VHH binders against Dermatopontin (DPT). Designs and how they scored, part 1

All scores and structures are predictions.

Target 1, 183 residues: Dermatopontin (DPT), of Sus scrofa (Pig) (p45846)
Amino acid sequence: QYGDYGYPYQQYHDYSDDGWVNLNRQGFSYQCPHGQVVVAVRSIFNKKEGSDRQWNYACMPTPQSLGEPSECWWEEINRAGMEWYQTCSNNGLVAGFQSRYFESVLDREWQFYCCRYSKRCPYSCWMTTEYPGHYGEEMDMISYNYDYYMRGATTTFSAVERDRQWKFIMCRMTDYDCEFANV
Below, numbering starts at 1 at the first letter of every chain, in headers, positions and changes, except where a header shows other numbers; antibody chains aren't numbered by Kabat.
F, E and O are the ipSAE of ESMFold2-Fast, ESMFold2 and OpenDDE, as the mean of both directions, binder to target and target to binder. V2 is 0.75 times the mean of E and O plus 0.25 times the DockQ between their complexes.
[cut] marks letters that were taken out.
The coordinates of atoms that the task and the answers printed are left out; those that the model quotes come from them. Centres of patches stay.

## First folded at step 1 (VHH)

Design b01 (framework vhh_7b2m_4)
Fold by ESMFold2-Fast, scan of step 1:
Structure b01 (fold): chain B 183 residues (1-183), chain A 124 residues (1-124)
Amino acid sequence: as target 1 above (183 residues)
Amino acid sequence: EVQLVESGGGLVQAGGSLRLSCAASGSIFSINAVGWYRQAPGKQRVVVASITSGGSTKYSNSVKGRFTISRDNAKNTVYLQMNSLKPEDTAVYYCAAVTYYSYTWGEDYEFDYWGQGTQVTVSS
């Protein structure tokens, strides 16, 4: 089953006939079910229909060793047209995305939906390569949920290409009580 | 678990071309990057080229401009197009994969899975 985007592949929202969470230039809000985190980010670029992306996400339950998420919240807005770097505050993990399209800059603003696990701290953090590899391409980022969890991303907007490249920030989580152990 | 199978090796004259294929099976969705290595007789195994699941490529200085790495995600296959081959390109070529949990950009990393290798011989 790991060959199906982890175990099991999960799509909880279908905002289009094609299974994408959004239509071109449509705002969306996506949350994993309680106790689950984002393990895959998929996207296709719609050049013919107005220089926007459609998005799809997969979620998986966190290991029982992390326990139940203690708090979940929407992180601060990252503005359209800007480069940004954002991780979930309070040692949180990414459990959803919210986005609105802005015609003034032909780009999207973004927010993470974050969940924290009491006294579990991120460590051994690393950053993926860029997704997509080239502007305008489809992207499929699939994380291995066994050891590493998405804590955030950094992203660059190209006004010429009217598209974004993303690098995802991936971290292990302690399986023991810890304090503020930001990596 | 990931398995890699190389194909496309063979004998070719200097100045010729070969296309190597690396077919991945098993837990392919766990693969973050695939690389090609080569090992000439009596020498250490060295990196040739790599490609990430996002499509970003990297080449060793010895092959830039002559070799092109590409992938077909629908077929779970990575290709190495080798042009303008030289006798010094003679080696066993290995396909290797790194999974998401072990990949680190900008730092040395070891590939998790390796193929059996395919022989490339360039005659002068």
Scores: ipSAE 0.000, ipTM 0.132, lowest interface PAE 15.9, mean pLDDT 79

Design b02 (framework vhh_7b2m_4; at its last look DockQ between E and O 0.07; V2 from the best seeds 0.00; counts 0 for: pae E 11.7 > 2, grease 24.6 > 24.2, SAP .684 > .668, placed apart)
Fold by OpenDDE, look of step 2:
Structure b02 (fold): chain B 183 residues (1-183), chain A 125 residues (1-125)
Amino acid sequence: as target 1 above (183 residues)
Amino acid sequence: EVQLVESGGGLVQAGGSLRLSCAASGFTFSSYAVGWYRQAPGKQRVVVASIYSGGSTKYSNSVKGRFTISRDNAKNTVYLQMNSLKPEDTAVYYCARDLGYTYVEGSLVYTYDYWGQGTQVTVSS
C-alpha cells in the first residue's frame, strides 16, 4: 500500500549553487532531516526544457510537543498525466518528495515521503490557493503559520500548457494521541 | 543491457588537455541526462558535470570554466573536454546515467542507475 521508487544508487556531492533539487527532465528525491517537515515549496517552469519544472523545498523542525516521528514511509505513486488527490496515510505529515519526469507526457509522477508522530490526529484542515497561480508561472508556497502542517496535496494538469497546479492540504495536529489511526 | 564505456584517459602535464568519451548502449540515450563523475584516491566519488536530455549543462565549481560536457545523440556518446588540467584533477573518471538530485537530511546527492568501468586521468605537476 506504500510505494517504493527504489533508486539504485546515490552518491554524495556538492553542487551548492542554486538550491534546486533537480535539473529539468531529471528525477529527484528530497527528504527533510529527521524530525522536520516541509514548510515551503518553490518552483520555476521551463517550456523549452520539456515543459518541466525545477523544485526547491524548505523544512522546519516539528515542535517538541509532537515528539519524535514514530515512523516514516513513501506513499503510493501519483502518475504522470493524471490529476490526483493524496494525503499521507496514518495521519502522517509530508516530509519529502520524489518525482520522475516522463517525456511522453511532458509531466512528472509524484510521491510523498510521510512521517507519523505517535498517534496525533489532524484537525482544522484547509486547502491553499493554487500554486502556481497560472500555468507556466513561478510558484512559491510558504507556510507562515507554523501550527499548520502539510498533509498532502491535490493537483490539476493541463494537457495544453503541459503544466501542473497544486493545492496543498494544511492541518493542525493534536497535542494528544487520538483514537483514529487514519483521519 | 545498459552499458557505458569510458575512454580517453591518460597521463598529462599540468595545464594540458584531455577529451574523455563515453559510449552508451542498451537504452534510449537521447531521453536521459548523463554525467561525468570522478573519484580520487581515498576520496568519495563526486559529480563533475551533467548534461540534460535537452542539452543544458551543469558543472561543479571546481571545474567551471575549464571543463565542457557535451553529447552526440546520433552516436550515443557523451564527452568531457578537460582543459587547463591541474594535479588535483587526478582521479578515475566515470560516466553515468543520471536520474537526478537527492537531498538527504540537508545533504545534496546524485542518483544514478548505471555507470561505466571508469578511465584513469593523471595530471602531473
Scores: ipSAE 0.020, ipTM 0.312, lowest interface PAE 4.3, mean pLDDT 86
Fold by ESMFold2-Fast, scan of step 1:
Structure b02 (fold): chain B 183 residues (1-183), chain A 125 residues (1-125)
Amino acid sequence: as target 1 above (183 residues)
Amino acid sequence: EVQLVESGGGLVQAGGSLRLSCAASGFTFSSYAVGWYRQAPGKQRVVVASIYSGGSTKYSNSVKGRFTISRDNAKNTVYLQMNSLKPEDTAVYYCARDLGYTYVEGSLVYTYDYWGQGTQVTVSS
């Protein structure tokens, strides 16, 4: 499939027809294939083209030990112009993103697409550094250690910069039934 | 049809300068990152510089401080200003559209598409 495309040799570069999920100020809805979760987030800031970001995502299958996701859903909307903190409910993992641009605030609303793995629970959670390091910069968040899964994010909006900084919430998942652990 | 056409290569003496141009068509140029790459005889193609749609730039260590990448969205053109050229800069220079990271055959990889035909740069001693 993807290996059919001709490509010169580069460290970190190879084939794909999957590109940016959106054009400047374009709404988008992106879901990983069933059984996969988001492992990378890349974004570039379009200051000259109306102060919005383009987004690129990569997904990978979850380990067989987690099993199939038992349920997937769109989490509640996080409003444009606001700082927010959200993790997937019901011990879910992030498997997609949905976003619309709002002219009234010059920012995006966001929704996570979340999937839960029956009776598996997040643990040993931590938060990444800020992406990008400074407003207006490119960001590349890549989880090379796939034992940690994205459960959510916290993000701040700067009205003067018209941009966001993100910290991603990463957790391990139990390989045992965690049901009734808190009874 | 997506096309990238490089120009501006040629022969130049060590210490000289050249400005390369890459004219793009067939896509919304302003929405994509575009990069310059080079391939010397018998070597793999390597990244030289990239410019993102928002204007941010990245340079390889071998050219940082000597080369400057820029873009003109009104003309659908990306430029590479090459100063203080060295014989080691001799290569065919290509431009390409940058797609970012994707999952390909079980691996997370950075991807490019739509390469131009290239333009030869030769730096004499």
Scores: ipSAE 0.006, ipTM 0.323, lowest interface PAE 9.8, mean pLDDT 80
Fold by ESMFold2, look of step 2:
Structure b02 (fold): chain B 183 residues (1-183), chain A 125 residues (1-125)
Amino acid sequence: as target 1 above (183 residues)
Amino acid sequence: EVQLVESGGGLVQAGGSLRLSCAASGFTFSSYAVGWYRQAPGKQRVVVASIYSGGSTKYSNSVKGRFTISRDNAKNTVYLQMNSLKPEDTAVYYCARDLGYTYVEGSLVYTYDYWGQGTQVTVSS
């Protein structure tokens, strides 16, 4: 009697009122609520509307062992039209995304919103498979294992397809005080 | 208050056509994906078609090539054009707002909200 992949609206009325963060070619700025980090990235590609993607993000509170974020910032801009690789500086975890669309290149520039959890360091990092698996497909990346946190991404831009594939960098965080910088 | 109101259901002969409408209010319609779902008596609701805020569409295999979902953001309305109808299409049809992923009791789930009253579609013979 309930909807596909979940419970009916009676249980979830207020959980995701923001929905998709952007319209086609619209710039956006998305931040998780305080003390939360990004745990899912969903995107659909619309070739008919100028080869752009709409994005949806989900957030989850960090466990008490990580404590409160000590600082948060917008990371350095990753320019449109380029392949790039970036993690949050200062051992930060990804807690948001910001993007602007550039008509001249039919592509977006990107920034991560990063939050530092004092005295905790990333370790045991791995990179996801490509999202989407093929240009133009929908992507649906979910961090099912609550042991791993998003640290950043690498992405390739295809000038022919006017689309990007992403690999997200996922790391564990220490449960002890750590003095290493930018692991 | 979020509202989604279905209309356009009725009785139709097999091979016929029907067009459903879903009027939305109480939220920024252009920012959300909206989908059509159906429920036959005694069965679970299942997805029929979805349309995303940028206009991209997705269909279940059972309706692909026969049904077309569309939206008009200026009128806050989603449509389902149903062609080549079969008796197996008989169901109550609902529209719903796509919430994406939500956090429920330690799990991330892919959810929809605000089921209206539905509109009955009956395909005879």
Scores: ipSAE 0.000, ipTM 0.241, lowest interface PAE 11.7, mean pLDDT 80
ESMFold2 (binder alone), look of step 2: mean pLDDT 79; pTM 0.766

Design b03 (framework vhh_7b2m_4)
Fold by ESMFold2-Fast, scan of step 1:
Structure b03 (fold): chain B 183 residues (1-183), chain A 124 residues (1-124)
Amino acid sequence: as target 1 above (183 residues)
Amino acid sequence: EVQLVESGGGLVQAGGSLRLSCAASGFTFSDYAVGWYRQAPGKQRVVVASISSGGDTKYSNSVKGRFTISRDNAKNTVYLQMNSLKPEDTAVYYCAAGWEVYSSGYPIDLFDYWGQGTQVTVSS
């Protein structure tokens, strides 16, 4: 009946935060459980272990008002060494990440795992500040507002710093059918 | 057909040791990278250690110096030797097998095969 107080994703993070989905320069593929989306992105830079990042993600169930995801897919590859801007196709929300490290450019390629919700459309989108604030720093992007969902990101690579800065694209989702909305 | 079966978990006192095993069947084990992950109640699954098909090892900072991963291709088995255990190491431990994504050999991308897990409980 009531459900939109925002699930406390902190209930999944009450314990130690020293766990990571990847080791330095290790590729990885991470998917949220079915019906969940990414709500937090954490990363540390391994300066003494060869200029790569370890990543950690938190997922939360989407509200009942969105229903079940109608389909999920891997979005196209964003190449290592390049700046890029990508949102999930077809009004999708980010539900995972896949990444491989490339020695030739000392950087990672990236893919989003995206899920769509039938007749629900993104609106009131905004972009976060840069994460990390400075190259080489720890980053901790946690959605403070449970009504906003990650649709994508823009990111820049510095060959000199051997690191990336990210801005995440956050949107609300309609609670009404948007089938007749303009394209 | 393809199976990974973890064993060796249990209850141990802080400061103690355990050796986990992961037995593989139904595929050419020696061609795959293998990793150990762990998941505590209510937390996400996180990487602990990995070993490539060629024997190169990597460890998370929380276990480096305390845990050792090794493999025996003749027995289709990977091991995790866990020393100086802490209450924070309490979790279900999973092994996973996958292809190396890079030709340069960074192990454990796109895990296609996962075990059911083995419980490790470290009491204080």
Scores: ipSAE 0.000, ipTM 0.189, lowest interface PAE 19.2, mean pLDDT 79

Design b04 (framework vhh_7b2m_4)
Fold by ESMFold2-Fast, scan of step 1:
Structure b04 (fold): chain B 183 residues (1-183), chain A 125 residues (1-125)
Amino acid sequence: as target 1 above (183 residues)
Amino acid sequence: EVQLVESGGGLVQAGGSLRLSCAASGSIFSIYDVGWYRQAPGKQRVVVASITSGGSTKYSNSVKGRFTISRDNAKNTVYLQMNSLKPEDTAVYYCATESYYITPGGYSLDEMDVWGQGTQVTVSS
């Protein structure tokens, strides 16, 4: 039932002059170039419109020790209005995001684009602090450390604030062959 | 995860009316797109009516003009008002939410991820 291709025109929608992937309440689909993973998540709350965020992502190539990604896919939808916790299946790393705004709940649904690296397993996982620190603030999660990769996130929605706080799940990847996930 | 609970079924005479309710729990806001389905003994489960999160409705040809689907997003509840009931409307009625995924054509509503337990509707002559 799950489709492996995003809606094509989402990749070519208008971006702001500031590099944001979406306008207020606009759906978007963003993928890192092949062989790259997400290393930064930036967002501003649109106070003028009152209830949505614009998003910006940065990607970097994975080290040669990981090799080429063997498979990439879209994870299942995390529904608008809900708190959730999700990591990429099959020891995958986050290489993109897609999202649609729902006026009925004043929030977004979310999907990760995930890529796996054959016989490389996550380990020594940890969670970041909350982004943003307070609802309504801009967020700027940057990890250019070559040792840690984003595997997923946990997030909570506040109906009162009409905003989300995120904690990102960061893991190292083994440099030896392995067969077991370490979430 | 969203859970659905149906209520309002029962025994009614032909020409009578019933109102079914589908209440969602596990979500503090409006439920997503919801469909009403029915399954008569020995037959496959078929769609009766559906309503999107925004309120757009669709009906099967067998119930158009007799059934009305509506929602109260503040209560996380979807209703099916059934009028002019016929013996052939006898079935177990289910509500269900639909999964969404992005395909080349956009979001799809053809995957069912949460079903209620069902409520029996019996229409006697």
Scores: ipSAE 0.000, ipTM 0.090, lowest interface PAE 21.3, mean pLDDT 77

Design b05 (framework vhh_7b2m_4)
Fold by ESMFold2-Fast, scan of step 1:
Structure b05 (fold): chain B 183 residues (1-183), chain A 124 residues (1-124)
Amino acid sequence: as target 1 above (183 residues)
Amino acid sequence: EVQLVESGGGLVQAGGSLRLSCAASGFTVSSNYVGWYRQAPGKQRVVVASISSGGSTKYSNSVKGRFTISRDNAKNTVYLQMNSLKPEDTAVYYCAKDFRYEYSGSDWYSFDYWGQGTQVTVSS
């Protein structure tokens, strides 16, 4: 009746004592605190326990010049077993991740939690190298330039390796209206 | 700190040539998209030419065959060689880092700050 109206994917979430957001094959939902965005993605591969990953994220406050996020939302689901490319819609920045494991394909579905900063536009976008460098390895992607924010990712799934490689899309944000930059 | 400084504009007769320079600081031109834009009075700012990190170039239909974009990586400078100038080329010319481009089918990314530009006037 008045119980927890938790999102279905959050029902499978369990915060690990070791700082991992999830256990093997566990669904999870992770959101940065208000006004913060994801600046690091860490993951280990559980080859022994069924070819899944544990994930950990670090968040950082956005600078005051960017202002407060005007709105946040969950982006469209990217289905398990598929290769995909997605950025946050409406010029948003990644402020979280949601994922559920699908045993039928031995892979995860993914959603970004995105936050928009009114009248601020991404620019100077670039893409990281592959994380992990090789399937099955640990990964530790840290934004080394604090003026760049994660807007999304492209990722490839290997059915043979039962693992994913990620390239993260990093962008700066303007301190002027998108209308003014529209040429 | 990203900074782009345009120079080389001036007054020329139709059929003449000019070479514009865009001196960059705070980033490496060989690792980024850089382009030339122009804005005539009362008109929208439009793309003229661009050069990618890999060295591929693109031109607007109005300047193809007349303008050439190039870069000098050692000087961290991008150039626009303008030949066979026409009165219609009269505009303030700006350079910008990282063009607006479509990503994931819906988002356009803006580029870094605009300089004050360099005026090109072509008399008939």
Scores: ipSAE 0.000, ipTM 0.104, lowest interface PAE 16.6, mean pLDDT 77

Design b06 (framework vhh_7b2m_4)
Fold by ESMFold2-Fast, scan of step 1:
Structure b06 (fold): chain B 183 residues (1-183), chain A 123 residues (1-123)
Amino acid sequence: as target 1 above (183 residues)
Amino acid sequence: EVQLVESGGGLVQAGGSLRLSCAASGRIFSTYAVGWYRQAPGKQRVVVASITRGGSTKYSNSVKGRFTISRDNAKNTVYLQMNSLKPEDTAVYYCAAEIDYGLSFYDSEYDYWGQGTQVTVSS
């Protein structure tokens, strides 16, 4: 799952700071523009203002070698209060997030917006460190090494902290027809 | 519009072979990618193999090395050669067609589906 990734990856990327996509405990639905994928996830935890997170995303166009996305869809719901692991089905890449808050568990349900690129397959996948490093901290995950694309995440919920930690699943994508690459 | 008809299913002993056919009528079938799906009783429908308009093939891990998908565009037909059959291969097999690319996603909005053909592998 480990891959060698470039360093420093932050040199030439402008981080988006256009504001938050949601207010505390507000549902939201965020999609990258067509042909773009999520490259940054930022979040702050607001314990005094509802024990919830506000979210911000940055998107970047995929390389021309991948072509245009052939289809995009909302992946299955990951329920509030649960630990889960999910990658986009059908070799898809994450191009958005949808979420709503549940007061009964003090947590969010989640859906990925996924886009597939015909005949392009993920390989050399690896998992990031946990974000945030500790519950209640700001998280700022930036994928400036565009050799890797977000395919999904695994996340754990703490009922005591009323917060989540995330590890993002990052993969390379073939720039050739992967069906011809398979023997 | 494309209409798909599956054939070649039946009862076979473990270790045996069957060849399924998916015949298409209507619009130019050679422009479509075609996949074979299967569904066992009480289980979700899953992809088995796919072939693009250009002839590129992809197989699920459970059948790779045993099944071979091929196409004959002159006959508007796609074949699934099934060798070394196992009881766990017992299912209804469906042919599906979609424009241009492999059937890696479940989306009947843009897919043409056949009625299915039963394959039963006895132990």
Scores: ipSAE 0.000, ipTM 0.069, lowest interface PAE 23.5, mean pLDDT 78

Design b07 (framework vhh_7b2m_4)
Fold by ESMFold2-Fast, scan of step 1:
Structure b07 (fold): chain B 183 residues (1-183), chain A 123 residues (1-123)
Amino acid sequence: as target 1 above (183 residues)
Amino acid sequence: EVQLVESGGGLVQAGGSLRLSCAASGFTFSNYDVGWYRQAPGKQRVVVASISSGGSTKYSNSVKGRFTISRDNAKNTVYLQMNSLKPEDTAVYYCAVTPYDILTGYSTPFDLWGQGTQVTVSS
């Protein structure tokens, strides 16, 4: 199983502290380049400068067998302070994230940027383990197997810890024409 | 037309200084948090500094003490004063507003970014 998640190319793992898409409690909007999807999510928690996370994303081109994305859109807002579960609608894959911090609840609201591929459907979906393993820890979720794409996530907010844990929803995409999602 | 336009980039020697400007038009600039981002060749775009609508500032660790962000709401402009420049600061610099209007809660277009200004620091 672990062999299936191996990187096809070597990556430098020195994530300097200036590699983040946001500063603490800053709103942000991140979008992969056209034709690319999110393959890695990294985050650190900063309790001393307020209870928030900085985020880092990596994107990779989708295989030419999927073709060009036919549509991209921002999915509905998932509210701060709430537990939620969401996948991209219309068989979409996650190609970005948008977020705003709310001091009133000490948490973020979230939106996925989703792209769909005409006549390709998700199947053989599974859910990752929780990231981070414990509240307040660094997290580093990397999609090692290029056969699986992120379609969404489920996440739980702890008001006591002032932090979130995430499980990412990963699916394969058909190599034949179809009209329906696996779920 | 809602837009951000950067200027002030150029070629400078290590240890030198540059001042970048970002001119905003088409929206109530004073209501928004504004950030400076940079993208080095072959790397992803990362945040370097931000300033809130109220004037509070934040900096990434790599630029803290060297860069200063400021705003002039009367001129609809945000500035980035860059001192003690290093070759590692070579990048295209972008300004952007937060994706949400903090007063209204309305989503801002994610493409509310400037076109970027090139900064090249020679050793």
Scores: ipSAE 0.000, ipTM 0.289, lowest interface PAE 16.2, mean pLDDT 79

Design b08 (framework vhh_7b2m_4)
Fold by ESMFold2-Fast, scan of step 1:
Structure b08 (fold): chain B 183 residues (1-183), chain A 124 residues (1-124)
Amino acid sequence: as target 1 above (183 residues)
Amino acid sequence: EVQLVESGGGLVQAGGSLRLSCAASGSTFSINAVGWYRQAPGKQRVVVASIYSGGDTKYSNSVKGRFTISRDNAKNTVYLQMNSLKPEDTAVYYCARVSYDFWSGYETDAFDIWGQGTQVTVSS
């Protein structure tokens, strides 16, 4: 008997075509199931017809000590062609992404889908190394081996390379009430 | 990053109980699936029980109803409560963090971190 061993395999999967959320230059919207957050970001650079990236994401349930997400929302748009730094407002964690490609700048706009866990606060935040390590390379950022949650990212666009590099902002979350610590 | 240390093993009579602990140092286990495995002398290492992030559990059929796996994420600890122990439960018990391939959506055979094991001996 292999018995009852293993992970909940039904909740983590590739998409049914080539496993990517989007085709070259296609807009997309990806959202984790309720109570889950983004734990992995994978992307390949599509060299056909002048560049773009295909994206995939994996989600994982948050621990019961965080409780139910109290609110989820789409964060403000980050414009194509620009460098930006964005964290989820209100101590939120990243639970999705949406993006559109803009032919005029050869780049994408981005939005985070964010969820807040009531009275839980980020702490011990740090920033990953750059993904990909070099423009045009595959990237595979996996956070499941860390006690950290993605709160956002900073990213730079290279018009010469027609590609982006990303640093993800990772934080631990308290399991105690921290929102009213001053009263 | 993470080290696992098992404790709580020992000698017990058939029908008795033991509670094993798996303590992590370094990072917490809050988002990790952790399993308990056992290896009897001259036999392959086999799975006993696993616990997911958030507390969902799975058990091998040989221990279901007798063993209970639980976790305390604040203490970075996973427990295995073993009741109604039988001589065939005699083994070295290991805890391990299980690797999962999110891109295929399937369990892997790989383990990131293994503990050193704790001996459980059940006498008749």
Scores: ipSAE 0.000, ipTM 0.206, lowest interface PAE 11.3, mean pLDDT 78

Design b09 (framework vhh_7b2m_4)
Fold by ESMFold2-Fast, scan of step 1:
Structure b09 (fold): chain B 183 residues (1-183), chain A 124 residues (1-124)
Amino acid sequence: as target 1 above (183 residues)
Amino acid sequence: EVQLVESGGGLVQAGGSLRLSCAASGFTFSSYDVGWYRQAPGKQRVVVASITSGGSTKYSNSVKGRFTISRDNAKNTVYLQMNSLKPEDTAVYYCAAHTYYYDSSGYLEPYDYWGQGTQVTVSS
C-alpha cells in the first residue's frame, strides 16, 4: 500500500453534514469567508483502523481598523508524520486549512490558507497551551480574545499514539503602517 | 544488527518499584519516538507511556502519576520508572521505537522496531 487515502486538495466542497469539514481519512480544503479569520478549531479522534481526526472551524470578521486583506494564498506544505512549526509568511493571518491523509504514516500533511493586511504587522505573539490536552481526546480551541489573531501553529506528532497535539501562535496586529516582520 | 533489548523486569511486592531499561542498537535512536507497551495474559497489548524524539511524554490514565518515561540519547536508552506498583500492572512490557521516512517512491513509510519483552509480576 502506497500514498494517501482520500480526495485531492481542491475538494473543498466535500464536508460532513454534521458540521465536520471532513470524513475519516478524507482530504479537505477549508477557507473562511472573505474578510474573516479562524477563531475556533474543533476536532474528534477516531482510533479505529487507520487512526484519523475530523475537523471543524469557525471564522469571524476582522475589525475594520485592519482594512481589507490585500491578498490570500496557500502556505507551504507541512509534512505528515513530522513535528513542525509554521507561521503565515508576509505577516499573514490564518484564514483556512487544507489537509491530506497519508495511509503509510497514519497522519496528515497540512497547509494554512493565509491572508495579509497591507502594512499591518504582528506583535506581542504568544502560544496557547496544547490541544488536545492528551492524545486521542477531543479538542476545542476557541479564541475569546478578539485582540489576538492566529498566525500559525507548532505541532507534535506521536508515532506511538498516531495522533497530534497543537499549540496555536496568536498575535496582535498593529493599527499603524509598518514594513517589517519584527515590528 | 538492529535491536531493542529490555531489562529490569522481575517479581516485586505491591507498593514496590522497578525501573525498566530499553537499549537500542543498529539505528539512529534519537530520531525515533519510543513507547512502552504491556500485555497481560488474555488481554490486548496496550500503550502505557510514550516519549517523542523531541522529549514530549504521554501516559495512559491507569499509570499517570506512578510511571515516568525518560530517554538518554547519548546512551541510546529509554527508561520506565514504575512506582507504587499494583497487581494490575502484572504484564510483559515491550519497548517499541517508531519513525517515518520518505521512501524511494516519495511516500512516508512507518518504520518501527519492537523489543522481545520483559516480564513484570506484582504479587499481592
Scores: ipSAE 0.000, ipTM 0.228, lowest interface PAE 14.9, mean pLDDT 80

